VH-VL binders against Protein LST7 (LST7). Designs and how they scored, part 10

Target 1, 242 residues: Protein LST7 (LST7), of Saccharomyces cerevisiae (p53237)
Amino acid sequence: MSSTVISLAHFCDKHGPRIISVTQSAEKGTLGEELLVPDYPTESYCESCLLQFPEESTRSMRCFIEDVPFITTQYSSIRYQLLNSIIKRAFSEETMIYDNMPFIFFDDLRGLNLVIGFKLYDENARGNERRYCFILTVDSRSHDDSMKMLSEHWNFIIGGFDKMIAYIKNIHKSEFLGKNKTVENNLETLNNNAFIGSYLRANKSKFGRNLVSLTDDKFLFVRIHKWNSFLLHTVMNENKLP
Below, E stands for the ipSAE of ESMFold2; O stands for the ipSAE of ESMFold2 at other seeds; V2 stands for 0.75 times the mean of E and O plus 0.25 times the DockQ between their complexes.

## First folded at step 1 (VH-VL)

Design t5 (framework fv_tislelizumab)
Fold by ESMFold2-Fast, scan of step 1:
Structure t5 (fold): chain C 242 residues (1-242), chain A 118 residues (1-118), chain B 107 residues (1-107)
Amino acid sequence: as target 1 above (242 residues)
Amino acid sequence: QVQLQESGPGLVKPSETLSLTCTVSGGSISTYYVHWIRQPPGKGLEWIGVISYSGSTNYNPSLKSRVTISKDTSKNQVSLKLSSVTAADTAVYYCARLDYSTYEFDYWGQGTTVTVSS
Amino acid sequence: DIVMTQSPDSLAVSLGERATINCKSSQSVSDYVAWYQQKPGQPPKLLINYASTRESGVPDRFSGSGYGTDFTLTISSLQAEDVAVYYCQQDYSSPWTFGQGTKLEIK
């Protein structure tokens, strides 16, 4: 298991700081099955917290880059305590103003964390806004090694997150303005995902909408998974000094 | 590394059932979506359907009443059955293994030619 | 079903000059458009996904653009090996649908 992961988290009106997704890698040459989630976690989640894939029963996404599996899930059993501690710290940070401005924190328990916050409009949310952040975590007690890696890849990492956030904000703006609301009622697109669709309809949260609903982009988490996997692959494997 | 190979009878009589098999080597079908796509002579591509890693299927509505896709993970094979064939079903048939995380075609088979004639 | 329409049906371009292929969807597909290259006797090869994301190993002379209903594939400097039929495809809504194809040949 690698020391570097990317989380997408939000501030839930009901649950407070919550992980929406965690992207991490497994051992090269394996399928990374130990990181896949066979069942959806039922405790402490509402609609606004859901990691929603278009395929029925899919609770994990996986891709392979140079025979290394990268997996995105709603939670990480391996890093559950660590990630919850990190997101609580991130959302309590006074300098997180949700404007794409990155901030960094480090301690012996949480490692090095790079946080970038952003906001989306949600008429069903408290204050009419949802607060989100991407977090790059280097789970290491070596501040110098972690900071060296972050510094060497700074422009790539920040540029990557800025592009992801810009995409999310732009597609959200299009949905909000009604410019792209024409197709989301085709059940054949979700024929083998009917269970997930039915589940979401039955369990609608009064605290607001998930990211797929806010953007009208059924493949949003597929894009985020792909982007985060490539970012992790690049920063972990662009070692020119063997 | 990964290879997909379609196999089938090549020639099928009208009104019969076409049966094709896609065999995957160097990789697994247990964690991927596998699509079937066909191409009639001199024409474009037509999506037939897909089977997920869990065995769930989704079919093109124009073919839905005639098509069945199934898989056998122990043999690393995906099968396509198309009933009540006509000359319009004459095509090259492809299987493609898609990494379910990225929704792009990972690997395509070479295609197998199916001719429907008496 | 979403209908994908390509233009032109065929295109002849001199070596080294720019080739442009257009694709129009009957309704908005956001950026859920892929471009495929198919050479005679071969299966299609993915070039571009999500309208503008180039597949690994695809030369940088290939670029995609577009959003909503209008999409473009551009080859900035045509090489001999680029002679093929090009297809656009949407995966926004089931069933997945392809354009009719554009045959690219050397002038």
Scores: ipSAE 0.007, ipTM 0.431, lowest interface PAE 10.1, mean pLDDT 79

Design t6 (framework fv_tislelizumab)
Fold by ESMFold2-Fast, scan of step 1:
Structure t6 (fold): chain C 242 residues (1-242), chain A 120 residues (1-120), chain B 107 residues (1-107)
Amino acid sequence: as target 1 above (242 residues)
Amino acid sequence: QVQLQESGPGLVKPSETLSLTCTVSGGSISNYYVHWIRQPPGKGLEWIGVIYTSGSTNYNPSLKSRVTISKDTSKNQVSLKLSSVTAADTAVYYCARDFTIEYGYYFDYWGQGTTVTVSS
Amino acid sequence: DIVMTQSPDSLAVSLGERATINCKSSQSISSYVAWYQQKPGQPPKLLINAASSLQSGVPDRFSGSGYGTDFTLTISSLQAEDVAVYYCQQSYDTPPTFGQGTKLEIK
């Protein structure tokens, strides 16, 4: 459908490029659960791929901005196939070094996409790094209309994503520094049985932690939901006819 | 600490316009939504409307034709005007904060309330 | 508008005993329910949001549960200070709507 959405995606060591969350505007009365794909493939997702809200079992989040509902879900019934194609393209970009530098691509199937990549340290991940990106998708309509909107709001959009990424990196760094001390303290509890169990598990394929675990912020996806909703509302508000 | 305080005339005559002011301290109204909620004597809570950080408003459909909410960010004040009042508008009127980082509408800080009686 | 219906209208519970208040919505609202406590002469106080998330400063004897259309507020061990009217509120859609209230008193 012709709409604007913001995705958070990552490169999963097991599954490759995967959507973590999608934020979009909705009509009043829309249940967040209704935006989930009914048969979404849980087997294609692992812990590092999860959208995790503070209340366990919650799979969607909604807020209102000026009477407009904004919903964040891990899967979107109206966008799933298209978003999978978009994120594959985003993570295949050879020049992306995950340093917050934006890039743009457009085609008739995937619309206009603004991609900003970043990475976090994870000793459980291949290469000790988790790769993420935010993607603003202007699915529509026309290239000219999409580019006009993006150009008019460029500084706001880029500034918004930079702020989000800076926050994530800062709290991740704080968690990593704190963990140096906790790892040292935990070493004292390792005994023969725990050592053998740990050794056997280390030989099994390991995949990275989810974003909440990497930041130790159980409200992280609530913050991302609110930030993305505000960004979308601001961008859409000037061009929306009553 | 954020504090909200309602003020206005306690008595209003039928057919006139009720005007109330909510004064906020300890925080800026530019950073969150402010709602008006009322409670008639012996009855439950009724949402009147909200003013968003942008200055846009949304009103309860049952009151929309009679309600105006506005704000003055330099004074940190939100105002409610309710026109053509009747005895049914007799209530305690509250203003309440809606913190923008939370999902859904929740009212985490409320004013003490101001009693409005519509009588001749 | 979404209609919120509480039961019972009033409840008397002995000190130290469990109090349970129910709230039903006219349509599914996921977990978008808040609970408020209102004592005589005071404004309502937010206790719980998102059906089960306890607000800072609220005693841990208060808990919330539910999803969809049926929600419950529980006070595990009633204290004298808990005498109040309790309201549920849906935050799913505008206008936000409240239940009619449940008056909790000591037996």
Scores: ipSAE 0.007, ipTM 0.469, lowest interface PAE 8.9, mean pLDDT 79

Design t7 (framework fv_tislelizumab)
Fold by ESMFold2-Fast, scan of step 1:
Structure t7 (fold): chain C 242 residues (1-242), chain A 117 residues (1-117), chain B 107 residues (1-107)
Amino acid sequence: as target 1 above (242 residues)
Amino acid sequence: QVQLQESGPGLVKPSETLSLTCTVSGGSIRSYYVHWIRQPPGKGLEWIGVIYYSGDTNYNPSLKSRVTISKDTSKNQVSLKLSSVTAADTAVYYCARTYDEGWFDYWGQGTTVTVSS
Amino acid sequence: DIVMTQSPDSLAVSLGERATINCKSSQSVSEYVAWYQQKPGQPPKLLINDASNRATGVPDRFSGSGYGTDFTLTISSLQAEDVAVYYCQQHYNTPYTFGQGTKLEIK
């Protein structure tokens, strides 16, 4: 049986391409814990790589669409090395300019992959940019069947990812502008301690920021989970693949 | 803490199936990817394949038609079967583990396999 | 498949001198190269991952560099215990592939 998943990945300045989340359909009764790596390797992950749900201890989320369960996890145990191979291929694409232009690749190992990249500003990142992509992976050796499914759902799939990315970029921009406004207001009021504040900021360690930090939306991954689940449900119900 | 140990017959006849076992201690095979890598005498290293946390497998295309990797989580063991062996399959066979990368930080000590009549 | 080619095949260096081993990939592998040390009768030992990240417990005389298709392992001051065969490996994509090895000897 073929399976279709949606990954959110980013290019970590320290560790290169990394999966942030994988969304997939599950059988009724499947717990998110069954899809996780039992010994989560926190040491191999930057803060910028973390899937962060509002409840700190939560590493998976499940929802139901018409009684079909969909689960999002940071570490999916299902074909995890294959997914890592897919994201490394995606981020090596020389024509990828991270402006929502989709590209597609296929091979017998990785199946059909639709990739859409985007960037967010982060002053702490190399080149002041964080690079992300959504990847729809159809794990099927039939190129024709996979392309038929993509063609039939093209407007829905691309439109869906474009809307998700637009939302992320808009709330990121709002956070960036809001933070700058707050700093300006504080400096207007507290000019007599501004020098000390600037000195302390200049001497703090540079660190990676995750999407929740970049957007100030603690429910961002809940939204992404629901959006990806809905997209998968739609294409699976119309899917021509076995 | 985590250690891997390979075991199996040191001598296999041509055309037969080579069967090796990797026993993991200090950690569950549910927590790791387990790889098989071999090294013919006086030659370099060749990656054979991997079994993931899920039980899914990925094999080197050059060996895919002859290789099966499986696991028994109750025994904390990973097995390698290589069918239709020839003298070219004579090598030291290693198992190694990873979390999510393809660089190998934990290796077994290796087991020598000679294919001869 | 990505082909990894090491140079030289063998290298003789005097104690205390710098040893340099090169590794080239047939296509870009970004920074995803690891280096291993293998002594006779032992399994390989990880020295470097992600081109330049030194593994835990590895002496600071070992360093890695490179990006794309050209990678280098450097031992700044050769010690007697460094006599071994060294392998590069790309961990960019499966199948994972290794260089043919470089035998490092004392001159």
Scores: ipSAE 0.006, ipTM 0.440, lowest interface PAE 13.5, mean pLDDT 79

Design t8 (framework fv_tislelizumab)
Fold by ESMFold2-Fast, scan of step 1:
Structure t8 (fold): chain C 242 residues (1-242), chain A 121 residues (1-121), chain B 107 residues (1-107)
Amino acid sequence: as target 1 above (242 residues)
Amino acid sequence: QVQLQESGPGLVKPSETLSLTCTVSGGSISGYYVHWIRQPPGKGLEWIGVIFYSGSTNYNPSLKSRVTISKDTSKNQVSLKLSSVTAADTAVYYCAKGSYDYVWGSYFDYWGQGTTVTVSS
Amino acid sequence: DIVMTQSPDSLAVSLGERATINCKSSQSVDSYVAWYQQKPGQPPKLLINWASTRESGVPDRFSGSGYGTDFTLTISSLQAEDVAVYYCQQYNEYPLTFGQGTKLEIK
């Protein structure tokens, strides 16, 4: 059991603020099975909200760093109420413009939260953008201890999230440019029915895209979990007493 | 403690199909990703391919047209077939257990001893 | 494919001295790098995974570091039994790729 977790959340056009994934550690020497939620309904999640792995039957993932298991799930039975409250607060922050600028909030209920927001283009989304954030949560009632941890690891934590977001934006841009080039190539080969073909294609996709679709990276959530696990492990390990 | 053991013919003629078997002991292959890696004499390591829990495979694009990896869970064995061999396929062939920590990418925590394959007329 | 390039190709270091081997990827592999030691006639042995996590049973003189495209394996106090070829490997994406190897010799 760790007091520190990292969430990836987004603002769904249909559902509002939603957790996409939660990365958290279990006790060293265990397998973290209490954190796994293999049987939960995914049909209640729309396409844009879905935590998606390459193997379609996979609902959760575990990795190990120095014998410590780190689990990622979309649904967290242990922290559901807390995390739901946190993301609602994060997406209600009026000064957040989703530009990688971090902000911090604290209260006795939600602990200390470091939020970094970013956005991606989605032609199927309201306003043509998907809003996302990473949230580092320190579930502790000690503001001073939590802030000391964040300040000591500030450059590492912010640098880590910046690199993750830069990767996501870069592969998203590559996907967007690749798709546009393919459309241009198709248009070059179209005959006298080009207008009708273009009209029909414009009406084919009407649904919001998930993060895997926006990046064309089937392994994206695997990477995010591994990155978040490494970040959590480093922060937790550096703060342990002899 | 998991152990892997490769076996094969040792000598294969050009244009024929190379067939190798990896036998796993100390654990069930149904819980493992099993990879094949080769090493030509005096050269570095080249990843050949993997077989996943589901029986799905992924192959190095440079070898994809010639490689087939399969498994027999009841015998705890993984097999590699490489068709149309040439002198360039002369190498030590290893099977290795992928880390279950990283389902969609692997480092190799246990390796077989390797089996030498010479392609010669 | 991600190309892994090691430097130097060979390195001679005196007993008890620090040896440093570098590995560069053609594109970011985050922390998904492993290091292997291979002695003549033996299979490779895993030393480091996740760029910096030492495998159980590996002496503490071995350490790894790096992120993104630049990675380093360090042996803080070279012992005679450390003479081997060392390989880096990325596992950020398929196909999995190895560096060309660095031969470590006693000076």
Scores: ipSAE 0.007, ipTM 0.430, lowest interface PAE 10.2, mean pLDDT 80

Design t9 (framework fv_tislelizumab)
Fold by ESMFold2-Fast, scan of step 1:
Structure t9 (fold): chain C 242 residues (1-242), chain A 117 residues (1-117), chain B 107 residues (1-107)
Amino acid sequence: as target 1 above (242 residues)
Amino acid sequence: QVQLQESGPGLVKPSETLSLTCTVSGDSISSYYVHWIRQPPGKGLEWIGVIYYSGSINYNPSLKSRVTISKDTSKNQVSLKLSSVTAADTAVYYCARYSDELGFDPWGQGTTVTVSS
Amino acid sequence: DIVMTQSPDSLAVSLGERATINCKSSQSVYSNVAWYQQKPGQPPKLLINDASTRATGVPDRFSGSGYGTDFTLTISSLQAEDVAVYYCQQYNNWPYTFGQGTKLEIK
């Protein structure tokens, strides 16, 4: 296969559809920095758009699965404009229902795309919700080969994304419920939460929370990197089997 | 439960090839990664290499020219061969299972290898 | 190769007190660090994987923390059976590398 990548994208209230991360396999010896787009205008991203690893200076993450490097970056050297066109189409698609229902479309330049959308509650966001999607892009010259790969791995791919999304939704729900329970049990916490609530309401439409903030999981993007790497590794290895 | 047991000659002459076997019971070696790790007397741990469920192998670069790891799925065994041994290769040799969920667990009991004339 | 450096090399702690062992990697290994306990004549035993995930059967007095280059193993209330050598290990890059070990003894 030419390439297969997994993107995580969201709809930014300020910037519209934006890539948060791209996970891909690489050749042995490839450094994450080599896959970053040189001179990309990072200032075009707001807080809610950032790929946030626990180490603030970290722009990429790499792991090895059976001697194959997998790399997650926000500013991939894969044609950034091409991925941007894909995510814009994904969020404008009429069949995009944010209930984990998958849909597929073919792009003449970037091949076959499988999209799964989901929503998280965010009181700072327009309409009180953040819209996200995972996109599996099979960049192959052969439409038949891409469809065959997707068909052969359909249950594995969909099951994998469903598990990832379920985890994200569950820890998001736990974070939301935890805050409410704390408010009920502590008078000092009630006063603090009332003040914070007032501040957040004042800035609701402009200051969306990032995915780490919504889940209170500092390691969330590390988990997503590992999940996406495993998914790619599995579909790539099975494609090479006789 | 999965158990690993190392076996080998115990004593090897300098310049000869060391051959060790790790026998796995309780599960198929096709279900996980098997690593070889050694520990010289009174010193720390040194990773030797891994064989993945796919059959792919990765070696410690410092040992790569002398080490061969292989598996026999029908016998549920992983083997380690180390050529051109010297006194520096005297160590307890362990095999260990690895998975993303379990880390290195379990380890074999270890087999002592002494290189002397 | 990624070098894993532990501190201190040896540590003496009174029964019931907190023991803290540190591990520093020469470059970021994210959360891909495991901790092992080794008693004389025994193989290493996994305590913590993925920097902070306690292995099955390991008492909750053992905890791991850290990310990137700085990692810590904590024993909240030392017991007599905890006397051992402790090793950190990175599995982010091959070759997998171990720290030099920290010998933990009772005062």
Scores: ipSAE 0.006, ipTM 0.431, lowest interface PAE 13.2, mean pLDDT 77

## First folded at step 2 (VH-VL; framework fv_polzastobart)

Design p11_Y6S (from p11 with heavy chain Y103S; at its last look DockQ between E and O 0.23; V2 from the best seeds 0.00; counts 0 for: pae E 16.2 > 2)
Fold by ESMFold2, look of step 2:
Structure p11_Y6S (fold): chain C 242 residues (1-242), chain A 119 residues (1-119), chain B 107 residues (1-107)
Amino acid sequence: as target 1 above (242 residues)
Amino acid sequence: QITLKESGPTLVKPTQTLTLTCTFSGFSLSTSGVAVSWIRQPPGKALEWLASIYWDDSKYNNPSLKSRLTVTKDTSKNQVVLTMTNMDPVDTATYYCARLEDSTYFDSWGQGTLVTVSS
Amino acid sequence: DIQMTQSPSSLSTSVGDRVTITCRASQGISSALAWYQQKPGKAPKLLIYDASSLESGVASRFSGSGSGTDFTFTISSLQPEDVATYFCQQFYSYPRTFGQGTKLEIK
């Protein structure tokens, strides 16, 4: 794994904290082929955990910015063991508020991590909400150097994550309201009656859903890939991180 | 301190089903990212991975033996069970269970149990 | 499946000598390689992970290097208790695969 990466993660109702995708760079002037995901069966991943691209079997995406390849891949527990421990800490109830408020943690095992969480309404999810976060990870044991880099890029990184989160929330809300007229009536009733809202949650089947399904946007992960590649490229050029 | 121990029959006849139990302590399969695996070693030969089971019940079986292998867990008993059907003398080996976290290397191994398949 | 090829299959050297064992993967595995020591009648013991990282409690005379397809395991000064068979193992993908082993003896 590159020393600086951007991840999208969620809290799966069945599996707990899981990474959906990781964006990282390869060496300038190469094709970055060493970062592409090998052929793995996906039968052990639930629907909500899968990285879904427009191509039926694709598990990675590549683009180039100024001859630097950027690759976004479906999470593989084999390659990204550090990221599992990072997301467990990120989804702690004590540290994430899910209101676009960023938080940071550092330690000598997990490096520096900037996290912004968000939620999407889903009647098929526990508590009618699905929890997500974007994470910038700098895999470095130097707390002072990592914090200096983060301080120099703070507004840019947070602004970038905020824009992507706002985009996702907006197209989800538009899809939800446009296709769920009965749920729209129930949401209005829920706001007016807390008891009926509890009843509605108890009546819905619970199962995993992909972000592509929640937004009705087959290209959602392509858009996330391109945006995260742009953010990562800017941070790495200005800070010269490996 | 992490400890794993394999238990089960040491002699099995051809065509019988082998059932081995891995009992462990010092960790739990309730912990996210944790898995227990079965590996065997025929006498004087290389190690062969058989199966892995993760805390979330994700399972991976060696494709060469997939139809013969079943792996299950009982988190409350700290046990993982391997079932291998239709045993053959070629399956004579020392069977180990081992711990890993986040699909990495095997950081802790049981002592192993020799299973002999003979008429 | 990723094949792991070790060389040599056996070694016989003197106490205090430097020992070098190699392991080659049939495809790139980055640094996802571990080295194990196995003494007769005992389970393997992890020595090196991530190609070059020393496991906690393992003597500093053991080391590993390499990336991609070619990996090296070194004992800087052989000790009598190091008589064992040594295995490499890739953890880049499933199925996990092991080298055939290198039996180390003292002359």
Scores: ipSAE 0.000, ipTM 0.412, lowest interface PAE 16.2, mean pLDDT 80
Fold by ESMFold2 at other seeds, look of step 2:
Structure p11_Y6S (fold): chain C 242 residues (1-242), chain A 119 residues (1-119), chain B 107 residues (1-107)
Amino acid sequence: as target 1 above (242 residues)
Amino acid sequence: QITLKESGPTLVKPTQTLTLTCTFSGFSLSTSGVAVSWIRQPPGKALEWLASIYWDDSKYNNPSLKSRLTVTKDTSKNQVVLTMTNMDPVDTATYYCARLEDSTYFDSWGQGTLVTVSS
Amino acid sequence: DIQMTQSPSSLSTSVGDRVTITCRASQGISSALAWYQQKPGKAPKLLIYDASSLESGVASRFSGSGSGTDFTFTISSLQPEDVATYFCQQFYSYPRTFGQGTKLEIK
């Protein structure tokens, strides 16, 4: 069956394109248990790739909007291969600019996809940046029907992604400025250029970081889940998918 | 067409180490989410999953066999290798390798190889 | 570990009869259940995935149903080539576990 989903993905320094989370709806009036994956292997996911909720035993999240279940998971047993193919296409250097400009692509394998990429500064990442995108996927073989749905909701979806990206960028900036203020206070106390140089070089170690760490917001993925559920619900309600 | 084939010794003495190789074609372990697993079936008994190895080199072993199992892969050769230490007559079984995609079911199986453990 | 209990352990019936095999999980596994057919001396063959979805190329006389802990596999009209052992397998979590199997024979 065709479906509409919202994904968050990143380009991992170690693994390349990886899905962080997928938000999907289940059939109205059900519990959506077929989309929940509460216990799956996480040892293969690095820190930067992992979907993380405040309660560390939680691997998936569900909410209900007008009796429709919406589930956010990392490990979609139903669509994993499709979504992996989509993010590999999306993170092609030729297809993404990371300036909040949306782009779309369609083919028979991946359906219609609306992509908005963004970057977060991080000295612990290769090139001092971590690359992400939000993707709306309409898994349909009808190009005309998919484009009609997208055009009817274009401003709403783009605006919704832009607002979540702006939120993430803003709280990341606040976390970054908070840490820099602490370092500047220590540097002012020491008043020593040689020590400052050595400290800054040591802090350029490369390792993965979770979005929760980058933003210092343990509820970040809860907020993303609820926001993406709202976006999907609005699109589904206004469009009454057959 | 996806194919898998098990190869290795068919007779092993108790305490020896068993090494089996799964050679496959029609898919690659470079594909995200893909894994190869080892499953065994003692004569007249139920199937038992042994180990899985994923495209990213993640490994899972059946906890009932503890540290007896090692799985490795060579993606360029389309091979997965199972090593099982300290073999015992109760380990006599047909050993299969099988393909799975992520956390799903086993969609393609090798023909199996019977390994007999006896003095 | 999730225990999979299958019944009956063997079944003997006539060509054209309806065959029903059950599988019970020791805890809820949603619909993460597969059914396999294994003929003597052959590798298992996937018939049904996600409890009720028929694998491509599998005859329509095979079906599955259930969710949670209780699952049913059905052959609507037994054919001679269906003589085999059938077993269920959960793919909800590791370790993957299998039912003991049901040996199906013709009377």
Scores: ipSAE 0.000, ipTM 0.426, lowest interface PAE 14.8, mean pLDDT 80
ESMFold2 (binder alone), look of step 2: mean pLDDT 93; pTM 0.941

